VHH binders against o67189. Designs and how they scored, part 18

Target 1, 350 residues: o67189
Amino acid sequence: METTIFQFQKTFFTKPPKERVFVLHGEEQYLIRTFLSKLKEKYGENYTVLWGDEISEEEFYTALSETSIFGGSKEKAVVIYNFGDFLKKLGRKKKEKERLIKVLRNVKSNYVFIVYDAKLQKQELSSEPLKSVASFGGIVVANRLSKERIKQLVLKKFKEKGINVENDALEYLLQLTGYNLMELKLEVEKLIDYASEKKILTLDEVKRVAFSVSENVNVFEFVDLLLLKDYEKALKVLDSLISFGIHPLQIMKILSSYALKLYTLKRLEEKGEDLNKAMESVGIKNNFLKMKFKSYLKANSKEDLKNLILSLQRIDAFSKLYFQDTVQLLRDFLTSRLEREVVKNTSHGG

## First folded at step 4 (VHH)

Design p57 (framework vhh_7ocj_1)
Fold by ESMFold2-Fast, scan of step 4:
Structure p57 (fold): chain B 350 residues (1-350), chain A 123 residues (1-123)
Amino acid sequence: as target 1 above (350 residues)
Amino acid sequence: QVQLVESGGGLVQAGGSLRLSCAASGFTFSSYDMGWYRQAPGKQRELVAAITSGGSTRYGDFVKGRFTISRGNAKNTVYLQMNSLSVEDTAVYYCAAGSDEEWLDYLSGYDYWGQGTQVTVSS
C-alpha cells in the first residue's frame, strides 16, 4: 500500500492495518518523528529501536522474529534507523537480499517501521528490498505541507496551552523559520514556556525570545540592529548593554566575527557559489542563523562590510594606542553612520 | 484538480440568517472530514464548525447553539447554517477538506481549502 503520513497515522491508531512492515520517508521529517512519538507512547516497553549501522545480521533477524516477552505484551513495534547501512553490511549477493525480503514478508507478530531521514527517489523505491516491501507492506510518505496548514498547526499548539498569539507575531515567526516544522517546533516550545504565566504573545515578545542564539541575548540584539542599519535603536541597546555590565571587548569580538563572516559570504556569492553551502562552510548551519545572515547580506553591500571591518580595526587600534574608551568610539561610529544615512535620504527626497 | 467553491455569503443585518454552501470536486467527498473556518481583517483564521465523514460535529465556542454544520454526500456539498448573526461574525468564511480528528495531535489539519466567501453583518 502507498499512503500519506496523515492518513496512515489516522488509520494505524484507529483500525490497525493488515500490513506489518512499513517504510517511512519524506521531506517533512517532523511528521515522521511525531508519529514515532505516538507509537512509543502506545507500545511502551514493546517499542524497540534497531540501528542498522550497529546491529549484526543475526541480531536483526532475531529482533524481527520475536513474538512475545514472557509476562508482557505479545506485540512489538520495531523501528529501524540507518537501514541503508545495514544493507551495505549485508552485502550485494542476491541470496542475502532474498533472505531479508523473506524475513520481512513473514513478519506476523510485530509491526516493523523502516525510517529514512530524507525523501526516497522513485528509483530507490523501485529497487530491492523496498520494491518487495511496497507489495506486501506499506510505503508512507511525509510530504511538505502547505503554508496555511503549517500556520494552523502552529496556532493549534499555542491554543492547546491556552496562549493567545497576535497575528503579526505569528506571521513573523512563520516567515523567519521559512515554514520549517522542526525549527517551528523548537521556537514554539520556547515561546510556550516563556508565555505560560502571561498567556499572551506579542510581536515584541516573539522578537525578543524566539531565535535567541546567545547567552547574551542583548548583545545579539545590538549586533542585529547594527547589521540591519537601525543605528538609532542600536545606540539605545548599546547603552543598556554597558549599564547591564557587558564588557565592550565582548561586543567588539562578536561584531567583528559577524562582519568577517558576512564579508566572506559576499565574496563567495560574487563567485557564484550556492549561498546555503557557503553559509555552512563558515559554520552557519542553523536555519534561524541562515535567515538572519541572508537579511544582513541584503542590507549590506561588500563595500559596507569592508568599511565596517576597517572601522572596527580602527576602534581597536585607537582604544589601545590612544587610551580612548571603546564604547565612546563605537558610539561615534554609530552616530556617524546615522548622520550619513540621514544626509543620503534627505538628498533623495528632492 | 481538487476544488472547493463557497457560496451564500453576503450582507445581512444583525439578528438575521445566512446559509453557506461549499461544493466539492476532485476527491471522494463521502470519505473526507469537512470544516468551516473564518478570518476577520487583522485576526487569525479560527474554527467555526467541523463534520466528520461519519457525521459527528464540532463547533467553535462563540458559534455553538447559533450555527449548524451539515453535509449532503449525494451533492458533494457541506453547509453552514448561520442564525442569530452579530457584527462579530463579520469575516471571510473558508471551506476545508481533510481531517481534524486529531485536534489534540500534532498532525491535525486540512488538506484542501476554498477561496473563501465574505459575510458582512451590519448593525
Scores: ipSAE 0.000, ipTM 0.178, lowest interface PAE 11.3, mean pLDDT 78

Design p58 (framework vhh_7nfr_2)
Fold by ESMFold2-Fast, scan of step 4:
Structure p58 (fold): chain B 350 residues (1-350), chain A 124 residues (1-124)
Amino acid sequence: as target 1 above (350 residues)
Amino acid sequence: QVQLQESGGGLVQPGGSLRLSCAASGFTFSSYDMSWVRQAPGEGREWVSSISGSGGSTYYADSVKGRFTIARDNVKNTLYLLMDSLKSDDTAVYYCAKESPEDWLEFYSGFDYWGQGTQVTVSS
């Protein structure tokens, strides 16, 4: 069975499926979290979490066993995180993967949910053990919502609390989060608390409150400095953000989103498209964001943006493939860029 | 301007039946999924049932499955909930909601409530 999280969410709690093992994956992680929250409410004490990076092979198989010597025949919802890390422990041995597939295929009393924190590639879904899970269980995808729908979600949330948000403030919030629902939920909740008595949100207030870990730092400041090639100040701001607990993956997502939009705008500009029209096509509608993006486009060539995108992809790959620290990789990138600017500025000296 | 007006609630004995109606206006009714949501005194909102815009797909909460039937008349722009074998636990205010399945900031935030609701009381 292959289905979307929307269809699965509606049917699971009303007409439970015959299948017992499900893979939850996708770009809209917030929808998966929402499903799991409802699952936790339904199962209560019978909701069990397993961490694939922490659990041993024998503990994993024991937890998935159909019989408890103490609990009898109680139905459980078993949620497995970091399943990829568990698979790494099993290695590439065919016999170990066959054992895992057999255990999963034989689940009859419980529901098992294998949760991925990203969208799985076609190759991963076509490889064991997920290929077999697709056969006897279900693959549930949380596809990215359209930008217009995400905008309406955020507007509705503010309206429910009687809060009016300025159009430029809203667009700023959406662009800075890259339309990530999980990040938007956290930032919207902070902004609702902030605006509780004022009932209005301006661009300046959103800039100050959203993405701030403290009164003095925010992710936007870092992104702005980097795209304007002030690498020295960008390094200092990055260190502050990390010191105050901002996750490096959050920084990477926002930066990657901006870089890709800028590269797209350069390509459309080369094809003779009107820049204002092109900006609107990538979701940049208000004059403040248009001004900012014009500054970024002026500061960066098409080749600069291509190299930025490739560098960010390399950082993402190295953090995942070689278990290297994303922060250190990002610092190395900025330091390298700073050194290139120093060389460039001294090439005509003496 | 979206408007939803519920009717058909009332006092009924356990095992009885009621038919709720929702008159919709201000939007293209057949283009939207519609839902029934209820709220019992002192409790949160509980999703009851949904129907696709065409009427081809229906969904029910486990608590009402087999007892309730959701239906729509796209010519009359009216949504219905047919409630059989009513239980005391079905006592709640029932709201007609224009569903936005993409509106998932919170599980129960997927609905545009525009009706005032209709009270259903199941008591002996």
Scores: ipSAE 0.012, ipTM 0.165, lowest interface PAE 8.9, mean pLDDT 78

Design p59 (framework vhh_etentamig_d1)
Fold by ESMFold2-Fast, scan of step 4:
Structure p59 (fold): chain B 350 residues (1-350), chain A 119 residues (1-119)
Amino acid sequence: as target 1 above (350 residues)
Amino acid sequence: EVQLLESGGGLVQPGGSLRLSCAASGFTFSDYDMSWVRQAPGKGPEWVSGISWSGGSTYYADSVKGRFTISRDNSKNTLYLQMNSLRAEDTAVYYCAKDYESGEYFDYRGQGTLVTVSS
């Protein structure tokens, strides 16, 4: 079965498919997260997450075969992240890869969701084990949403809360976020809280509230402060994000994405490539985001970005391998950066 | 710029058939789910049918199941709706839509094509 996340989400919860194994991939990762949130709500205790980079082969197969008939649910929803890393552990072992395909084909008691954090290319989908999964299971793609669709989603969210938003206020919000669904979600939530008593939102109010440091902070505020080397404020915002229930993995994914884009842009800049054109090639098309990224590039050397990427990899590894708290590792990172900047400013100036 | 051009509508008798076409341009057609949405005089939009980007999955509103068939030709950037056993209640302007979430929202750029089912 091949389908989109929109059609899959609607039918899965009303008329569950006969297929039991699904690959979720695509450019619009927010839609995949939305589906998985609904899935977790439905399955509760029977919603299981596996990390392909840390799980052993035996643990993996045990998780896929387990079912609880008398534990309040007959079946589980098993969500697998970093599946590519699991495949790397199998390596060139043809027999192990054939075993994996057979185990996946024989899933009857559970639903298995293999989640990719990017859009898979035709070559990847045509290679094993995904080629076999496409035959007995489903491939679900989260394609990029149109600007009109994104606008409608934002309008619906305000209307659900009884908030009237002025047309120019809405257009300003959409343009500033570059139609980025994750940024829009966080800014819309802040604006809803702000407008809760008066139920109207003007352009002037959006200009004041959106992208500001406030009681309702967002992940992009944290990333902004960190990349501009305001580590003291970044620590404060991190505490607020955790208090509001933002998952540390979510923070890490967004920060890692930005760091990689910046490193790529820094290298292209060194080669004398047009910066505006380079930004568009990595998905930064909005003038506001281009201005922000220019500020980040000015604030960070190539070495700074390389060290950031390395530090983020170490935080991820330590949280997974040693079960260390990701939030505490992020706090430690920020504190060490703050100490370095104090020393640098004392001896060299800023 | 997204452009959708619907055609194939007309006057048809009850029990008759029509095939609608939608020519798409300005985006990578093969990467997107497509839908047919209709709007009868004096009523709101009604989602009719949807097809996945690959053509591998099709979905239908209960009112048209067994009578309508959605299909696509990705090599020609064209969406089709084969309408059989037409009824007076099928009278509407038919629009093709990209990225339809189903039920509540849609995106379309064409003028639609009018289907009138009358004796």
Scores: ipSAE 0.000, ipTM 0.172, lowest interface PAE 17.6, mean pLDDT 78

Design p6 (framework vhh_7nfr_2)
Fold by ESMFold2-Fast, scan of step 4:
Structure p6 (fold): chain B 350 residues (1-350), chain A 122 residues (1-122)
Amino acid sequence: as target 1 above (350 residues)
Amino acid sequence: QVQLQESGGGLVQPGGSLRLSCAASGFTFSSYDMSWVRQAPGEGREWVSSISDSGGYTYYADSVKGRFTIARDNVKNTLYLLMDSLKSDDTAVYYCAKEDYTWEYSDYFDYWGQGTQVTVSS
């Protein structure tokens, strides 16, 4: 069977399926985590976690079939992480894959959940053993929620706690986290604690409080400073993000996305397209983000944006081809941009 | 304020057809997945069908698959359930439901409509 995480969660806990083996995958990992939390609550001591990179073949097969020896038979929920690493240990030999498929097909006493930390591609789902799992078990996808739904979820959470959040504060929070539900949950809970007495959240308060969390990516503040050519502050913010454990590839991805959108907008502007319509075509629909992008367009020429894109491509290539430190390459880029602005200001001020 | 108003239920013979409608207001209808849920006399609630916000994806309970069709009109803010080959077991109050997701343990769906009664009897 193939279904969504929403349908699966509702059905599983009200009318448990006859299928016993499920693959959980998708872009919205928070929804999978929510399902597993509910599952752990229901099964308690009968909730078992297996790590595919650590477990042997024999231990794996035993765990799927293991039941209580004494008393009434108690069903287990067996949750498997790093299943791809387990498949690598089996190798590419047909006999070993056929044995795995047979064992999975014959699960009768327990429920088995194979959890992926990303959305599986069509080729992976169409390949064994997942192709067979789709036939006798289920494939459950956690699709990405729309930005509007995420915004309403955040607003509802604040409203349930009696907290009034200013529109600018809300938009900043959503952009700060890139609409990432895991990060939003942590930031929203922290902001609820902060505003427990006052019951109001302003933009300045969100900026102050949200930035303080170690898991907070605050990538949008960095991107904002960089696109407004405040390279000195951008470099300081970058150092903070890295010290808080933010992955450099996440920073690169968000920055690249913004640079490409801005370049597209410059191109459309040159062709005489309406700027407001052009911004909506690249996904920029709210007034706060439109205002920000107008500022970025004023601060950057088409050549500036082209050079930014090329520099980001070089950083990506160097980190992959030469195993260069992405953080150091990004710092070097910012330092170079700062020096160019100093030279430019000196030549114009002289 | 979310408002969902169901209509189109009634008495029908086994093998007959009905079309249920749900008029939605108070929220951006086109941004939310919608569902039909039913409750038979003396029974618990049963999920029937869901449709994605764009209408591109539809899902059905095994008990109704092949007989029911869920559809939506995002311009008119209306959800539909087209029921064919009705059986006595389909007798229930049918509710239009907006997806309500929370960060805590709870249902992904909630009721805002009053429901519409479907009775399949000879």
Scores: ipSAE 0.046, ipTM 0.477, lowest interface PAE 5.4, mean pLDDT 80

Design p60 (framework vhh_7uia_1)
Fold by ESMFold2-Fast, scan of step 4:
Structure p60 (fold): chain B 350 residues (1-350), chain A 120 residues (1-120)
Amino acid sequence: as target 1 above (350 residues)
Amino acid sequence: QLQLVETGGGLVKPGGSLRLSCVVSGFTFSDYAMAWVRQAPGKELEWVSSISWDSGYTYYEDSVKGRFTISTDNAKNTLYLQMSSLKPEDTAVYYCAREGDFEYDSFDYWGQGTQVTVSS
């Protein structure tokens, strides 16, 4: 079966599906996390997490068939991450993949959820073993929510806590996070804690709290520091983000988006376009974000931005093709830039 | 016993109007936001509109802004969706839903749905 996460989350908990194996993928990772949180609450001790890069073939197959030893064969929810690494470990031979497909097809006692941290391409879904999973199991896609739905969810959360958000503050928060629900959840929770008994949240307060380097950091602070070429602080913030469980692909996506917008703005600036209007054309409408983007444009040449885009493309390719750690590749990039900055600064004095 | 029952669906011509009703029992609006969600034939579920129980705040998907109005009647324990300037694209099964917490699923209880068909 093929379905959306929205449809799947509506039906899974009310009417048990006959299918036992599901692939969860998509752009809206927050919805997948929400589903898995509810799944964990329902299954409790019978919620099992597996890591495809760590688990052996035998251990994996055992985990799929083994039921709880308590309560007379109670079913489990088995969730596997890094399934691509498991497939790579199995090798390229048809025999190994055929065995995997047979084991997955014969799951009867448990539910198995294969979780991807990004949207799978049609070509990947049409290749084994996912092609077979689509036939006997389900492929569940988490499509992006509309900006209006995201805005509604954020406002609802604030109002449930008795907090009114000024329009400028709300627009700044939405734009700062690029409407990313994972980031919005963390920033909203942080702002709610900050607001305490206060009923009105202002733009100044959002700017202070969202850009704090002392406690909870966010991916946009990292992007800000990187684009202002403060590589030393950027490295420290990156380490904090990873320790707080922020996904590397999310960091890369936001950074790439900003770099592309800045490159577009450089091109429009060269053509003599009004900068303020140009910013609005690429979705930068908030006055504070406009100020930030002006700072980024001053700190970066067109060549700097082109090189950043190419470097990010290389990091993404190496992470996917060679299974190298995205965080380490990004650290290496920042360290290289820091070393270049040090050499440039010392070249005048010695 | 918690129950949401939708009524008011039917056949209407393009440009026409229709009012959907959802009678709520087993809980009050005081702790929950309520929503309308629709599913067009062969399409995925689409959020349409949400309202707080005090009628102070309403939200709409861009495709229905200016055409649809969500409201409540607390005395009747009823949620409404007033639809105007209906388009063929509005053809769908419309569900009344109770909104859950931002941390978890957005909707925790659903009605059975009511069919709206916009055709000549």
Scores: ipSAE 0.110, ipTM 0.620, lowest interface PAE 5.3, mean pLDDT 80

Design p61 (framework vhh_7ocj_1)
Fold by ESMFold2-Fast, scan of step 4:
Structure p61 (fold): chain B 350 residues (1-350), chain A 118 residues (1-118)
Amino acid sequence: as target 1 above (350 residues)
Amino acid sequence: QVQLVESGGGLVQAGGSLRLSCAASGFTFSDYDMGWYRQAPGKQRELVAAIEWGGDTRYGDFVKGRFTISRGNAKNTVYLQMNSLSVEDTAVYYCAAEDLYESGFDYWGQGTQVTVSS
């Protein structure tokens, strides 16, 4: 069967599924972790974790096939991480893959969850052993939620506690967390606790309470500092983001998106179009984002934005073509920009 | 005060139709996934139909093609149009509103009885 994580969560804990083997994959990893937390709570001691890179073939099969033969042990939830590494250990031998598929198909006493830390492509899902798992088990996807859906979820959480959030405060919170559900949950809970006396949240309050440079550094803060040409602070923020496990690809995607929108806005401005309407045409609808993009446009010439886009394309190409570390390439870029700004600021002529 | 109030149930003959309504109050209706569940005597509660806040729908295989779920956000109401009813559809029908963020169910109605005769 194929289903979403939301549909799967609605039914799994209330109605026992006939399927026993499930693949959990997707972009919204927080939703998968939430499901697994509920699973661990339900199964307790019968919640078993297997690491595909560490486990032997025989230990793996034993863990899946452990049965109460005669009035015995309770059903287990078996959660498998790094399944791809386990498949590499099996190699390309047809008989070993056929054995794996047979063992998975014949799971009757336990529930087995194969967990991926990313969204699987159609090619991987149509290849063995997942192709067979899709036929006798389930494929459960945690798809990326739209920005609008995430915004409504955050508003819902505040409204349930009787808290009114200013639009600018909400947009600041969303941008600073990069619409990351795990980070949003933590910040929303913190803000709910803070607002319990007042029941109103303003932009100034969100800025004071929700975020600091030390522990809660966000991709938007990095992008903001870079586009405002504060490269020294941007480097420090980048290091913090990486230390907190933020993927370089996420940083690059957000930065590239902003750079392209800004370049488009410069071009529309040249054509004499109204800036407010131009911003709305590229998806910038709210006052907070409009204010920020106006400041970015003021800080960057059309040539600056063109050079940024070209530099980002080069970083992407070198990361993919030469397998170079994206973080190091991005650090090198920022260091180069910092050096150029120092030269400009110390230059004198007459 | 949170409330889900079902209406539209009753006695109907096989092959007939009923429309159930669920009026919601005390929460922001447009932010919730809404669902209809049913429970017959001696059976577990099962999902009949669900509608996400964005309008996407899902149905149980036993009602596909016969039942239609819809929502009116302006009226804070979710509907279940039930066509070609059979005796097997006899159950108490419950309206539910689910917390999208954590999945599960925040709120349940009291239920409305649907009885399909002969």
Scores: ipSAE 0.000, ipTM 0.184, lowest interface PAE 14.0, mean pLDDT 78

Design p62 (framework vhh_surovatamig_d1)
Fold by ESMFold2-Fast, scan of step 4:
Structure p62 (fold): chain B 350 residues (1-350), chain A 124 residues (1-124)
Amino acid sequence: as target 1 above (350 residues)
Amino acid sequence: EVQLVESGGGLVQPGGSLRLSCAASGFTFSSYDMSWVRQAPGKGLEWVATISSSGGYTDYVDSVKGRFTISRDNAKKSLYLQMNSLRAEDTAVYYCARDESLDFWEGDYAFDYRGQGTLVTVSS
């Protein structure tokens, strides 16, 4: 069977499937972890984890067929990580792969979950042993949720606690987290705790609570601060993003995208085009983002945006041609901008 | 007292259409995601479609995508399922269901209430 993690999660615990072997893969790893947490809660001591890179072939086959010695016929949930490494151990011998497929096909006493940390390509799913697993078991995909679905789930969570969240507060929270489910869970839980003494959550309150959490800083906050010319705060946020493992190329990609869209919008404004229509033409359809882009356009001249684009192009070129650290080049850029502001204020009595 | 009452089922030929309705009472309808689930003869419950509390998000089982449309009217406290291009495989008792308050955060995404059902038979 082929199904989504949402369908699988809804049905597995209420009406367990006939299939006994499942492949869990996808972009939205948080949903897979949520499913496995529920699975661990249900199975308790009968929840077992196997690491494909460490386990022997004999131990692997025993774990798939073994039942609880003292619990009678009580089934186990067997979760397998690094399955690709286990396949490497089996080598290219046809008999070894046929044995694996036969063992998986004949699982009767347990549920087996093969977990991948990324979305599998069609070619890998069409290759053995996954091709056979798809025929007698299930392939479960954790696709990204739509932004509208994420918004509704966040609203539902607040409503469950009797909290009414202002529209601006909600949109800010969604943009701050970049619709990342794990970050949203952490921020929503903090906001629920904060709002437990009150029933309305305002934009100012979300900004205070979310902003005070340095450990959960989002790329959007960095871009927002930079485009609003708050270079001192932007530098602090950049350091936080890097410390939390956000890749410099991701930061550059988002910043470059925003800069190019803003420059395009300035050009369309000069031609007398309607700003709202122009924003939609570059993919800005959300009212909160439209408000933010209007603020960025007000804070930046056409020359400011041109200079930003050229600076970003130089950072990209220097990191590639001269093997310079992208993060350091971004810090240098921000520091130069901050120094420029200091000189301007000193010269003009600021 | 939560109550869900389905209607609109019947006998229809393959390729035909039916519109199912569900009348909700005893709770704040506009606060809950709603689903349609079905049970074919001799089989278990199968989730068919979900609609968010505002109506802004919908989701469907792959076998009905492009053929079925879920919708709601919060003012009338009603849920609908428009079924087009019906197949023999769509034969089932269809239930209106209220989604549980717990969501993907907790892994608890189950149906806490369902109605009595309405029978849909697709045959020549």
Scores: ipSAE 0.014, ipTM 0.219, lowest interface PAE 8.2, mean pLDDT 79

Design p63 (framework vhh_7xy4_2)
Fold by ESMFold2-Fast, scan of step 4:
Structure p63 (fold): chain B 350 residues (1-350), chain A 123 residues (1-123)
Amino acid sequence: as target 1 above (350 residues)
Amino acid sequence: QLQLVESGGGLVQPGGSLRLSCAASGFTFSSYDMAWVRQPHGKGLEYIATISSSGGYTYYSDSVKGRFTISRDNAKNTLYLQMNSLKPEDTAMYYCAKDTEFDWSEYGYFDYKGQGTQVTVSS
């Protein structure tokens, strides 16, 4: 059988399928993880996980056995990760693949879920052992939803709580998360908690709360404002962060990490590397962060980033060597930057 | 228990208009968001329009925006789709759908229980 994760999740827990072996694959990994979470809740102690890269061949076949020496007929949910690594251990011999297929075909008392962390291509699904699994078991795909469907989901989640979200606030949230369902869930839940006493969410409110480390405080917004050279607003946000108890070293750690990544990206750009690939190489895989880092690269020269890194190193050294207040050193740094911008703009303008 | 009965489809020429209706029963119609979805021959389900239960919010897919209008009559438990400037690409089986309780893992699920109503745009 072939089916979608949506249909499978609905029917599995209410009307158990006759098939016993399933392949879970797809682009929307969040949906697979959600299904497995519900599966673990249902099966409890009868939920077991096998790691294909660690398990021996005999341990694997024993785990899929329908019986135990002490009369075990109790149904189990067996979840297999890294199945591709297990297949590599079996090698290319037809005899070994045929044994695997026979063992999987003969599962009658347990449910077996083979989980892939990506969408399988048609070629993989049409080759053994998955070709045989498709015939006696099921292939369950977690496809990405359209942008329009994701937008409706987000709106519905707010409306379920009696919250009206302004269109520009909604578009901001969708674009900055790159329509990533997991990130949207986290941000929407945070925004719902924030807006529990309100009937409407504005763009300014979403900007303040989204990606913050607390309900009303946004460390990411501080870093964003600083890297976009809005030092006046950055100073105000810094004061807010400190008043709400955000540790200065946390701010320094995030800012330093971003500055170093940006400097590395400037170097890779000079060498002719593809920017998207370069971003992924420094750990920036999220569409929201990629968009932001592009704007930071545009706003900052290589020399700007070098000077920022050196200034952050001096702040760290002064706080350690001279027991100076890190917050005051950050304020001094921002004030110095603001003064230079004012002088530059005034001298250019006359 | 739950029933959704679509009607109003038929054969129409390009540039023509049709009005689809969906009669709902077996649930509190006024408490649920409603949608129109369509399925062309040999293709997957395509969302085209939704309407809220509480506030007159409507949403349209880009393919139908400006041409289709979704509306509802909660007193009559009826959902409507006014289709103008019809194109051959609009040819599909049309279903009305009731949005269910969902968490983030169920966002693609709509209840549509009728046989649908066929819309064919051809000369």
Scores: ipSAE 0.013, ipTM 0.230, lowest interface PAE 8.4, mean pLDDT 78

